# VHH binders against q75qn6r703to848, part 10

Target 1, 146 residues: q75qn6r703to848
Amino acid sequence: KPSMIQENLFIGGGLAARSIYTLQHLGITHVLCLCANEIGQSDTQYPDLFEYQNFSITDDEDSNIESIFQEALDFIKHGEETGGKILVHCFEGRSRSATVVLAYLMLQKKLTLLEAWSKLRKVHRRAQPNDGFARILINLDKKCHG

## First folded at step 3 (VHH)

Design d07 (framework vhh_6fv0_2)
Fold by ESMFold2-Fast, scan of step 3:
Structure d07 (fold): chain B 146 residues (1-146), chain A 121 residues (1-121)
Amino acid sequence: as target 1 above (146 residues)
Amino acid sequence: QVQLQESGGGLVQPGGSLRLSCAASGFTFSYYAMYWVRQAPEKGLEWVSTISRSGGKTYYKDSVKGRFTVSRDNAKNTLYLQMNSLKPEDAAQYYCAKGLYDYSTGQFDYRGQGTQVTVSS
């Protein structure tokens, strides 16, 4: 099952993303996938039920996850603006999805990394950005809050 | 019982072509994304290609893009990998796999027995 970060934002892994009945019961309308290549994710799966944004980002310290932040955050904002609820997921629900959620909380909700991390870990204990992604988030925190 | 049976491997010269097949049974084939993965002797398992449930989306390892084409026939419960312009680096045991794949961990919920591809003169 997905973990609720806030009323309109959820995080999970690939299995959570495939639990269509659970997603509908939670009122999820938008699915942001960061592991499209690993799971063969397509926006034609359930077009009558969900809006999709699909990225193929590897869970690697050298992966340029920062390059998709703007598009990912714009998709989350779109989901919010249309009164929907968003699931952000990757394959394990650990690194890629956690990184995007943390970036969203920092950039859009103006939280510090410490505040965003505390909020996420309380509801999603498996959250663990890889060392490269953690470095990106720490640098982002310095730029936003010193 | 989930079963995946690969075939079509063999010996081919550099620049040659092979077509691999995977016959699936024991599950609803059209419900799952399918994978081709390979393992060279004494090396780890390496992801090669993914095809979505409908066949509408395909993904490839960078080194095989433009040379390999994955496809599926859901009516026949069969997965295919057309391999063109084969290179010595493509020599490996090739497996089809069912279920979610995590490239970083190399995990699947099921993998077939494999078919061997040798690229040599």
Scores: ipSAE 0.007, ipTM 0.138, lowest interface PAE 12.4, mean pLDDT 84

Design d08 (framework vhh_6fv0_2)
Fold by ESMFold2-Fast, scan of step 3:
Structure d08 (fold): chain B 146 residues (1-146), chain A 121 residues (1-121)
Amino acid sequence: as target 1 above (146 residues)
Amino acid sequence: QVQLQESGGGLVQPGGSLRLSCAASGFTFSHYWMYWVRQAPEKGLEWVSTISGSGGRTYYKDSVKGRFTVSRDNAKNTLYLQMNSLKPEDAAQYYCARPYGYSETGTFDYRGQGTQVTVSS
């Protein structure tokens, strides 16, 4: 089951992304995938039902997840502007998807990392960016808010 | 400028071994995961293996598990594919690539020119 962060933004893992009936019932129209190489199957894509943005990012401390932030956030904004709802997911729903959601809340919604983390953790207890991603977010917080 | 250059292909007998290399330049290699993909005559592009930026995670196509080993040397900006117990069905042009998309035949951000592997008696 996806967790609702705000009316138009959801987070989940691979199981949530495969629950097509649930996604349609929630009104999700856009799916942002951060683990495309791990799922490796075209049958996990339903282009007639959803618009997709796919990234292949490993859940490693040395992965450059920051490099996809702008494109990922642009996709979320596009979904919002078209009156849609977006699911952000990775394989486990723990690290990669949490990191992108936190970046979105900080860069688009102008929250501090502490505010973004509090908001996400309240609805999605599984959220846990790996140590490398946590360092990226802390540095982002310093650049945006000091 | 980003560049990927494969080498190490050649002709081997069935059951033989080859080690492929991919030299990367123009980007921070250690921050990116890499793929090996292949294309045989009359066949589509097939994903073979994935390795994380640190080398801590590896993934393999089922038909090559136990025979192929992907590795990397981040100090040398080099990706490797050790191929053992080669079969005629492994004959293909091999490419190193940075993946993009759900399928092994998906879009790639960067791909080299490839190195040819031929398996025959």
Scores: ipSAE 0.000, ipTM 0.157, lowest interface PAE 12.5, mean pLDDT 82

Design d09 (framework vhh_6fv0_2)
Fold by ESMFold2-Fast, scan of step 3:
Structure d09 (fold): chain B 146 residues (1-146), chain A 122 residues (1-122)
Amino acid sequence: as target 1 above (146 residues)
Amino acid sequence: QVQLQESGGGLVQPGGSLRLSCAASGFTFSSYFMYWVRQAPEKGLEWVSTISSSGGRTYYKDSVKGRFTVSRDNAKNTLYLQMNSLKPEDAAQYYCAKHYYGSDKYTGLEYRGQGTQVTVSS
């Protein structure tokens, strides 16, 4: 149920994150959770199977999702460098996870926002950052490219 | 069971310093962002500071920048808040939190302790 953005990067919601057999079949080794408080991440982790990075960010235009970008992207990079595959997820797989994936594609893969958005929407039609997060991404695009 | 226990509060004069501690148990402390939040009488819950799971990134409310420093010791499962140059408006019950909602749509805290009181007066 996770959508594959590239060979080693997947996006999904809370249900996808709990589909343990599917994650193992896909070779996912790292799980980046953006909604730890909403899905009871402390009660549903499988640390013997996956490495976790957990954040508690609300899906709201005023939430400071930008504050976790550096650590989230470092975690994705760690997963890539160790030959693993990463699932980025939030509760619905729409806004928070999409925002982090777009930031990753822009900052580490050097894509423009338009290129990153096109790549994500092709495989994950549910992707829709809220207006506040979209503003953050637009500002990031300007800073990366002018 | 998540347990958070704050300590280090007290009475201090304006311009004084206090160091708050939060002892955490019941979860993998090193895997979570941690938060300091405060609530003054007749005011709502107010975010003060955030620290990343590794301690590599820290964030502060504008009014406390340069005066407060958040840190953590993952080996001891302890979160700290060093408060310098305390002002009367800093007087509040201080809580550490495992989760924080940063918006009006989802206000509040989950998995916070009982708090430690900070009073700033002569």
Scores: ipSAE 0.000, ipTM 0.145, lowest interface PAE 14.6, mean pLDDT 81

Design d10 (framework vhh_6fv0_2)
Fold by ESMFold2-Fast, scan of step 3:
Structure d10 (fold): chain B 146 residues (1-146), chain A 122 residues (1-122)
Amino acid sequence: as target 1 above (146 residues)
Amino acid sequence: QVQLQESGGGLVQPGGSLRLSCAASGFTFRDYWMYWVRQAPEKGLEWVSTISTSGGYTYYKDSVKGRFTVSRDNAKNTLYLQMNSLKPEDAAQYYCAKTRYLGTEPYSLDYRGQGTQVTVSS
């Protein structure tokens, strides 16, 4: 159900995050949630099975998703460095999770926005950051690559 | 409000050239990726080209690579498409577009302009 971006990194929606057997089968050890307010995060956590990082970011153009980039990317890096695999998810698996994954590919993997976007869309066709998040990523691309 | 106005279309013979323009207003043009799409009679919308915010990255439909060049002038809020070596298959209504999507089909157009007609005839 979750889409594999690279061997250690997956993207999905709320249904993917609740598919515990699928996550265990894929070897996922870390779950980054961007929609804690929508899914009742406390009801969906299994801390004996996974490490969690939770954010409550709304999927709208005015949402300050940029404010959580550093902490989210540090969590992904920690998961990779411990030999784990990370699921990044939001409610629909379209906007919030796509935005964080793109930021990760740009900031940690040093890809341009276009390279990151091409990589993500090949495995996860539903990825569609909202207009506000797209602007944040475009500005990030300008700062990193000109 | 968001507005896009295309111009520069017309009738050319095969092998001819045209330069299309798209004047943008109502949004911060320099912060958005822009697209050219076209629609031939009795066919769906077809993606033609994409350009990044700075103009540093460009993408093209395979059949127009090497013949079409997309560019932009952020100071003038204008998008361009230089079309060389035009073929009958290029005849279509051409639209510029701003979307949430970064260079990938299928896509949803947030605000499409009214378009400019390109006819290629001998």
Scores: ipSAE 0.000, ipTM 0.147, lowest interface PAE 12.8, mean pLDDT 81

Design k01 (framework vhh_6fv0_2)
Fold by ESMFold2-Fast, scan of step 3:
Structure k01 (fold): chain B 146 residues (1-146), chain A 124 residues (1-124)
Amino acid sequence: as target 1 above (146 residues)
Amino acid sequence: QVQLQESGGGLVQPGGSLRLSCAASGFTFSHYWMYWVRQAPEKGLEWVSTISSGGKSTYYADSVKGRFTVSRDNAKNTLYLQMNSLKPEDAAQYYCAKTGYKIETYPHGTYVYRGQGTQVTVSS
């Protein structure tokens, strides 16, 4: 089951993304996948029901997750502006999806990293960006919020 | 969670060699960049060497370049530092290290996970 971060934004793992009945009942219209190469093309299985954006990012300290932030956040914004609801997911729902959600809260919602972290952890206790991703988010916070 | 255990230090004469080892546990060793750092008596912590997660990229402090070689065995979760042509200036406590970033403690700094260290003494 996906966790609700805000009315139109959810986070989850790969199994949550495959639960079509749950996604439809929650009103999810857009699915952002960060682990496409690990779970195949299952995220695009229902193109008549959902709009998809797929990325292949490994959950590794060396992975350049920052390179996909712009495209990922544009997809979330598109979903919001069309009155939809977005699921952000990776395989475990722990590191990659948490990192993108935190970046969204910081860059688009203008929260500090600590404010974004507090908001996410209250609804999704699994959230734990790896050390490399945490460093990226800390650097982002310094650029955006002094 | 993160545990690092150094070994291989000892007393050597100038020009001698030592091979340090670091046994890592509590994390997926093959996914992380690893570091060797040292602390000499009455001095601060000095970075010595860095090795990438896959072992393909290595970096060295100017003071040790050409004399020290860092390597890793991801199947054994072990980091190594081969030290050749040792000088009295190399005498220090040597630590295997992994950087850690904790969102909860930001902006108050980052964690550097280190073991207990292994002592290297170079004397005549």
Scores: ipSAE 0.049, ipTM 0.434, lowest interface PAE 5.5, mean pLDDT 85

Design k02 (framework vhh_6fv0_2)
Fold by ESMFold2-Fast, scan of step 3:
Structure k02 (fold): chain B 146 residues (1-146), chain A 124 residues (1-124)
Amino acid sequence: as target 1 above (146 residues)
Amino acid sequence: QVQLQESGGGLVQPGGSLRLSCAASGFTFSHYWMYWVRQAPEKGLEWVSTISSGGSSTYYADSVKGRFTVSRDNAKNTLYLQMNSLKPEDAAQYYCAKTGYKIETYPHGRYVYRGQGTQVTVSS
């Protein structure tokens, strides 16, 4: 199962994203995918059930994951504003999805990186941004302070 | 996740040779400087050698200069340490290492990744 970060926000891996019954039971309406090319995901696998936002971010230290932060956060905000629930996922549910969730908690919810990290790790122990993504989040924390 | 797996250790007589290997996964190996460090019984970690990401620059502790050679194969994600003219003082657990970032250690910054190590014993 996906892990619940907050009432309207979930994190998971590719298997969680494929578990349509579980997603419907949890009330998920929006799916944010960060590994579209790896899993062959098109923009709309089940368009009558879910809205999709798909990115193809490689899980490596030099991927420019911060370039998609604003668009990803706007999608999460849109899902919340429409009364929906959002699943953020990548292939492992470990690095890319964790990075986007942490960015959301920092930029949208105004948490520090350590507060965001504590919140995520309590519900999703698999969270482990790669070294490059951790560096991006650390730099974001220094700039954000908000 | 960063994974480093050392192998090639063993028991050797003084003057003997061993070749250590380190299989790396979970990161873009060709982008990172790599390190060999060792820990002898009852002692702290000692830096042994460094190799640049492309393999063109190598550095050695004075205690191993001229005897040890570090190399890497970026196509195989493998780091090597050729150890010649081994001395009893070289007996230690040998680790390959990579520096990185962990949120758990912020704000202190850098974290050192290393595997379980491979044991080198030098005795007659």
Scores: ipSAE 0.254, ipTM 0.679, lowest interface PAE 2.9, mean pLDDT 88

Design k03 (framework vhh_6fv0_2)
Fold by ESMFold2-Fast, scan of step 3:
Structure k03 (fold): chain B 146 residues (1-146), chain A 124 residues (1-124)
Amino acid sequence: as target 1 above (146 residues)
Amino acid sequence: QVQLQESGGGLVQPGGSLRLSCAASGFTFSHYWMYWVRQAPEKGLEWVSTISSGGSSTYYADSVKGRFTVSRDNAKNTLYLQMNSLKPEDAAQYYCAKTGYTIKTYPHGTYVYRGQGTQVTVSS
């Protein structure tokens, strides 16, 4: 089951992304996948039901997740502007999806990293960016707020 | 390997129309947002239009809004740009593009994957 971060934004893992009835019941229209290589894109996607944006980011400290932030956030923004709801997911719903959600809250909603982290952790306790992603978010926070 | 092949460019008079096509291969076309960008002689790349993976959301540069229409046929792995009311300022090499994961500023960003382009010339 996806966790609701705000009315139009959800986070989850690969199992949540495959629960089509749950996604439609929640009103999700847009699916942002960060683990496309791991879940087998064509086996798990329904492009006639949902709009998709797919990235293949590995969950390790050296992965360049920062490179996709702008495109991922633009996708979330467009989903919001069309009156839709967005699911951000990776394989486990722990690191990659949490990192993108935190970046969205910081860059688009203008929250500090501490505020974004507190908001996410209250609804999605499994959220845990890996150390490399945490460093990226900390550096982003310094650029925006110091 | 991502491959993009544009076609449909040519010479038209001001006020004329052209329809550009882009054949995509080497990736699951229906899963990705696609872009049209252009480059006039001695100028940088200019973003023209964006279309979402399912085709339901489209965006345009102010310079082409109301004149150009982007569309896609996911069954044929093809992207289109219908260009109406062409102006001399629209003359450029037009590229079908897919972002690598390095876009930094929407709607611009870095268009890592482009085809060879198709030339559009507007003159009387």
Scores: ipSAE 0.000, ipTM 0.151, lowest interface PAE 14.9, mean pLDDT 82

Design k04 (framework vhh_6fv0_2)
Fold by ESMFold2-Fast, scan of step 3:
Structure k04 (fold): chain B 146 residues (1-146), chain A 124 residues (1-124)
Amino acid sequence: as target 1 above (146 residues)
Amino acid sequence: QVQLQESGGGLVQPGGSLRLSCAASGFTFSHYWMYWVRQAPEKGLEWVSTISSRGSSTYYKDSVKGRFTVSRDNAKNTLYLQMNSLKPEDAAQYYCAKTGYTIETYPHGTYVYRGQGTQVTVSS
């Protein structure tokens, strides 16, 4: 099952993204996938039911996840502005999806990294950005609150 | 109010090409995913292509993959569809579209905002 971060924003793994009945029951309209090549996302899309944004980001410390932040956050904002609800997911729901959610909370909701982390961990205990992604978020926090 | 205006349709022979344009106004174009949908005579509205807000992600109906290319120019508030190797089955009224999720009677991919369309005819 996906975890609810706020009324219109959910986080989960690949299995959560494939349960169309659960997604429809929760009112999810937008699915942001960060692991498209790993799960063959293009083979399991329902574009008449959901809007999709697909990225293929590897879960390692050298992966350039910040390169997709702007488009990922634009997608979340788009979903919010159209009255929709967004699922952000990766394969495990642990590192990549957590990183994008934290970036969203910091850049769009103007939270500090500590505030964003506290909010996410309260509802999604397995959130754990890898060390490279953590460094990216720390640098982002310094830029926003320096 | 959301306004969409398509252009670029016409009559072409099989194997020909057309480039459709859609001028958008009344909303922040660069924030929204955009769609091309079409309707052939005696058929329902069918989805053709999708482009993400920044243009880095694109999706296509299986029958048009490799032949059609969607793109956008956010500085000009314009959406494009390049159509190559046109077939008789591509003949339809083509519409530029934007969805209206969850606040509409038919959410989840409903194409509630469309322009007047531009006619594409493929005939010898």
Scores: ipSAE 0.000, ipTM 0.098, lowest interface PAE 17.9, mean pLDDT 83

Design k05 (framework vhh_6fv0_2)
Fold by ESMFold2-Fast, scan of step 3:
Structure k05 (fold): chain B 146 residues (1-146), chain A 123 residues (1-123)
Amino acid sequence: as target 1 above (146 residues)
Amino acid sequence: QVQLQESGGGLVQPGGSLRLSCAASGFTFSHYWMYWVRQAPEKGLEWVSTISSGGSSTYYADSVKGRFTVSRDNAKNTLYLQMNSLKPEDAAQYYCAKTGYRIGYPHGKYDYRGQGTQVTVSS
């Protein structure tokens, strides 16, 4: 089951992304996948029901996740502007999806990392960016809110 | 209001050099990653180079790596592109660009661009 971060933004894992009926019932219209290569995203998509954006980011401390921040945030913004609801997901719903959601809250909603982290953890306790991603977010916080 | 103004383009022969400048205003220049992008006739927009907010990290398209050097002067709100060993394939309108985000990556969406400066390489 996806966790609701705000009225139009949800986070989850691969199992949540496969629960098509649940996504439709929640009014989700846009699906942002960060683990496309791991789950075979192209093998099971419903383009008549959802708009998709797919990335293949590995969940390790050396992954260049910041390289997709702009494109991912543009997709979330597009979903918001069309009156839709967005699911951001990775395989486990723990590191990659949490990192992108935190970046979105900091860059688009202008929250500090502490505010973004508090907001996310309240609804999604398994959120845990890996140490490399955490460093990226801390550095982002210093540049945007320092 | 974000404003970006490029200068320094011109006509050079193959093997020649040019230094492009971009004067930035309307935002805190020292807080943003900056980009050089170019567009040749009848081609799409091509990313050329990226520089981090403090200037310590630089990235280049494979086609220009080793020949072009990006730099910035945060005290003067100015971005530079030093172009050496110019090739006919480098002929294009060159744009200084930024995104809506303080950080970024090569090949991102360039939300803000100047009017550009024309680079012609001919022999």
Scores: ipSAE 0.000, ipTM 0.103, lowest interface PAE 17.0, mean pLDDT 83

Design k06 (framework vhh_etentamig_d1)
Fold by ESMFold2-Fast, scan of step 3:
Structure k06 (fold): chain B 146 residues (1-146), chain A 124 residues (1-124)
Amino acid sequence: as target 1 above (146 residues)
Amino acid sequence: EVQLLESGGGLVQPGGSLRLSCAASGFTFSHYWMYWVRQAPGKGPEWVSTISSGGKSTYYADSVKGRFTISRDNSKNTLYLQMNSLRAEDTAVYYCAKTGYKIETYPHGTYVYRGQGTLVTVSS
């Protein structure tokens, strides 16, 4: 099941995202998927129930996950502004979704990487960006906070 | 997720040979320098050997120089350690390792990824 980072922000894996009934029970209104190709997810699966944003990012250190940060974070912000609740997920709920959540906490909530990491790990212990994604987040932290 | 799986350890007589293998997954193996590290019972970890990403540069601890050879096959994502002229002092669990980035060790540390290890026992 999804882990609650904030009242309006959840993180999970592909299994958590498959249960439409679970998503509705949790009050989720927006689904951000980072592994669309792996799970066959489309932007329009249940458009009357959820708003979707889908990306197909591979979980390896060479993937340019930074390229989708702005669009992903804008989607989370739109969900917040509409009074909704957002699920950010990937296949394992470990690397890609954790990376986007950490970027969101750093760029939109103005947390340092260590503050964002502490917040995420308290509720989602499986969070572990791969080496390449960790490097991207560390570089982002240095750029934003020196 | 970085995964390293060592194999090839066992019991061998002094003067004998063993070849260790390490199967790597979860990262682009050909882009990373790789290491062999060993830990003898009751002792801390000891660096044994290093190989560059393309296999062109190799480095060895003085204790193994001339006896051990590190190599890699990037097409198979596999690291090797050929161990010759084995001595009782080489008895240890041998770990395949790579350095990397983890938030837990930032800002001041380098994380070391290791496998479960493979036991090498040199005894008569």
Scores: ipSAE 0.168, ipTM 0.641, lowest interface PAE 3.7, mean pLDDT 88

Design k07 (framework vhh_6fv0_2)
Fold by ESMFold2-Fast, scan of step 3:
Structure k07 (fold): chain B 146 residues (1-146), chain A 124 residues (1-124)
Amino acid sequence: as target 1 above (146 residues)
Amino acid sequence: QVQLQESGGGLVQPGGSLRLSCAASGFTFSHYWMYWVRQAPEKGLEWVSTISSGGSSTYYKDSVKGRFTVSRDNAKNTLYLQMNSLKPEDAAQYYCAKTGYRIETYPYGKYDYRGQGTQVTVSS
């Protein structure tokens, strides 16, 4: 169900995050949730199996998703450095999770937005940041490669 | 159903001005970035200008900077392009369009919705 971006990085929606046996089979150890208020936390978390980082970001052009970038990227980096595999998810696996994955590829892996987008779209066709999030990523690309 | 309808084109002399309008319906106009693109008779589609959903950020093709101004009125669901100091090279069919990315920075982007267009002719 989750799409593999890299050997240790996956993207998906809420259903992917609830597919516990699939996550275990894939070797996922860390789950980054961007829609905690929509899916509920207590009913969807298994702390004996996974480490979690939770954010409540609405899929809205006015949402301040850039405010959580540093903490989200630190969580992904921590998961990688501990030899784990990370799932980044939101409710639909389309906008919020795609935005954070693109920011990670740009800031931590030093890819341009075009390179990050090409990498993500190839494995996860439904990736589509909303217009506000696209603006944030474009500005980030200019800051990193301007 | 997304609908975009352009108006305001016409024939002008070099150095003249035109104001294009685009009436949008079928979507929440204030939530979307909007674009002006044009196509000259022997050229492909060219991006001209971009405006953010709230109107605070605007972008322009290098050849039109300082001459064209994009604006929007979200209360009226209308997009505008003020064109001053028109040159023969500006003659084209002008379309307003909706998409999530700026092609000036990311030329892989597509305009998934366009109106019928309005023709701009500059006599020389």
Scores: ipSAE 0.012, ipTM 0.182, lowest interface PAE 8.7, mean pLDDT 83

Design k08 (framework vhh_6fv0_2)
Fold by ESMFold2-Fast, scan of step 3:
Structure k08 (fold): chain B 146 residues (1-146), chain A 124 residues (1-124)
Amino acid sequence: as target 1 above (146 residues)
Amino acid sequence: QVQLQESGGGLVQPGGSLRLSCAASGFTFSHYWMYWVRQAPEKGLEWVSTISSGGSSTYYKDSVKGRFTVSRDNAKNTLYLQMNSLKPEDAAQYYCARTGWTIETYPHGKYVYRGQGTQVTVSS
């Protein structure tokens, strides 16, 4: 059920992260979780099958999601450099995971926010960063492409 | 429907103070980040300040830092902007705003929900 953004990068929600058979058949090796406090890691993670990076970011305009961008993007890059495929997920696959994917496309792939958004929305129509996260992405766009 | 209504503007001398208010209705105010933006006749719409939904994070345009303070009262669905040490450059129509834009419409429509505004005039 994960949406494929590029050959080695996928986005989804909690249900996608729990679909182990699907993840293995897609060749996913790395799972970036942005909602660890909501999903629960010990009951739903398989460290023998996947490498995990876990963050507990609330889907709230007050959440400082920018504080985890560097570490999240480093994890995605690590997964890519090891020849793996990465799933970025949050609880609903709507706001937190979309925000991190957009930041990745902007910072690592050098896309503008509009280009990153167009790419993401074509494959994952439910993507919708909350207003606070949208502001963070706009500020990022101005710094990268002002 | 989203409704925002600004008040508190007026004429003040340089160095004076004004407190702007914005009454919000038609949406769950406590769930949204809120913005103050302004427009002078010779300039486009300028962002002035931002406050997170719970009030924990505030951001300011460099030229107003230390002089302006944004705050909110979620129980009263009201946004505030305290303006101190006002300068002639601060004269503008001030709007409270909420985003309604999508990335497809960026950068157009970022502050789609605005009130009628409140005029701030700074003159001797």
Scores: ipSAE 0.005, ipTM 0.173, lowest interface PAE 13.0, mean pLDDT 83

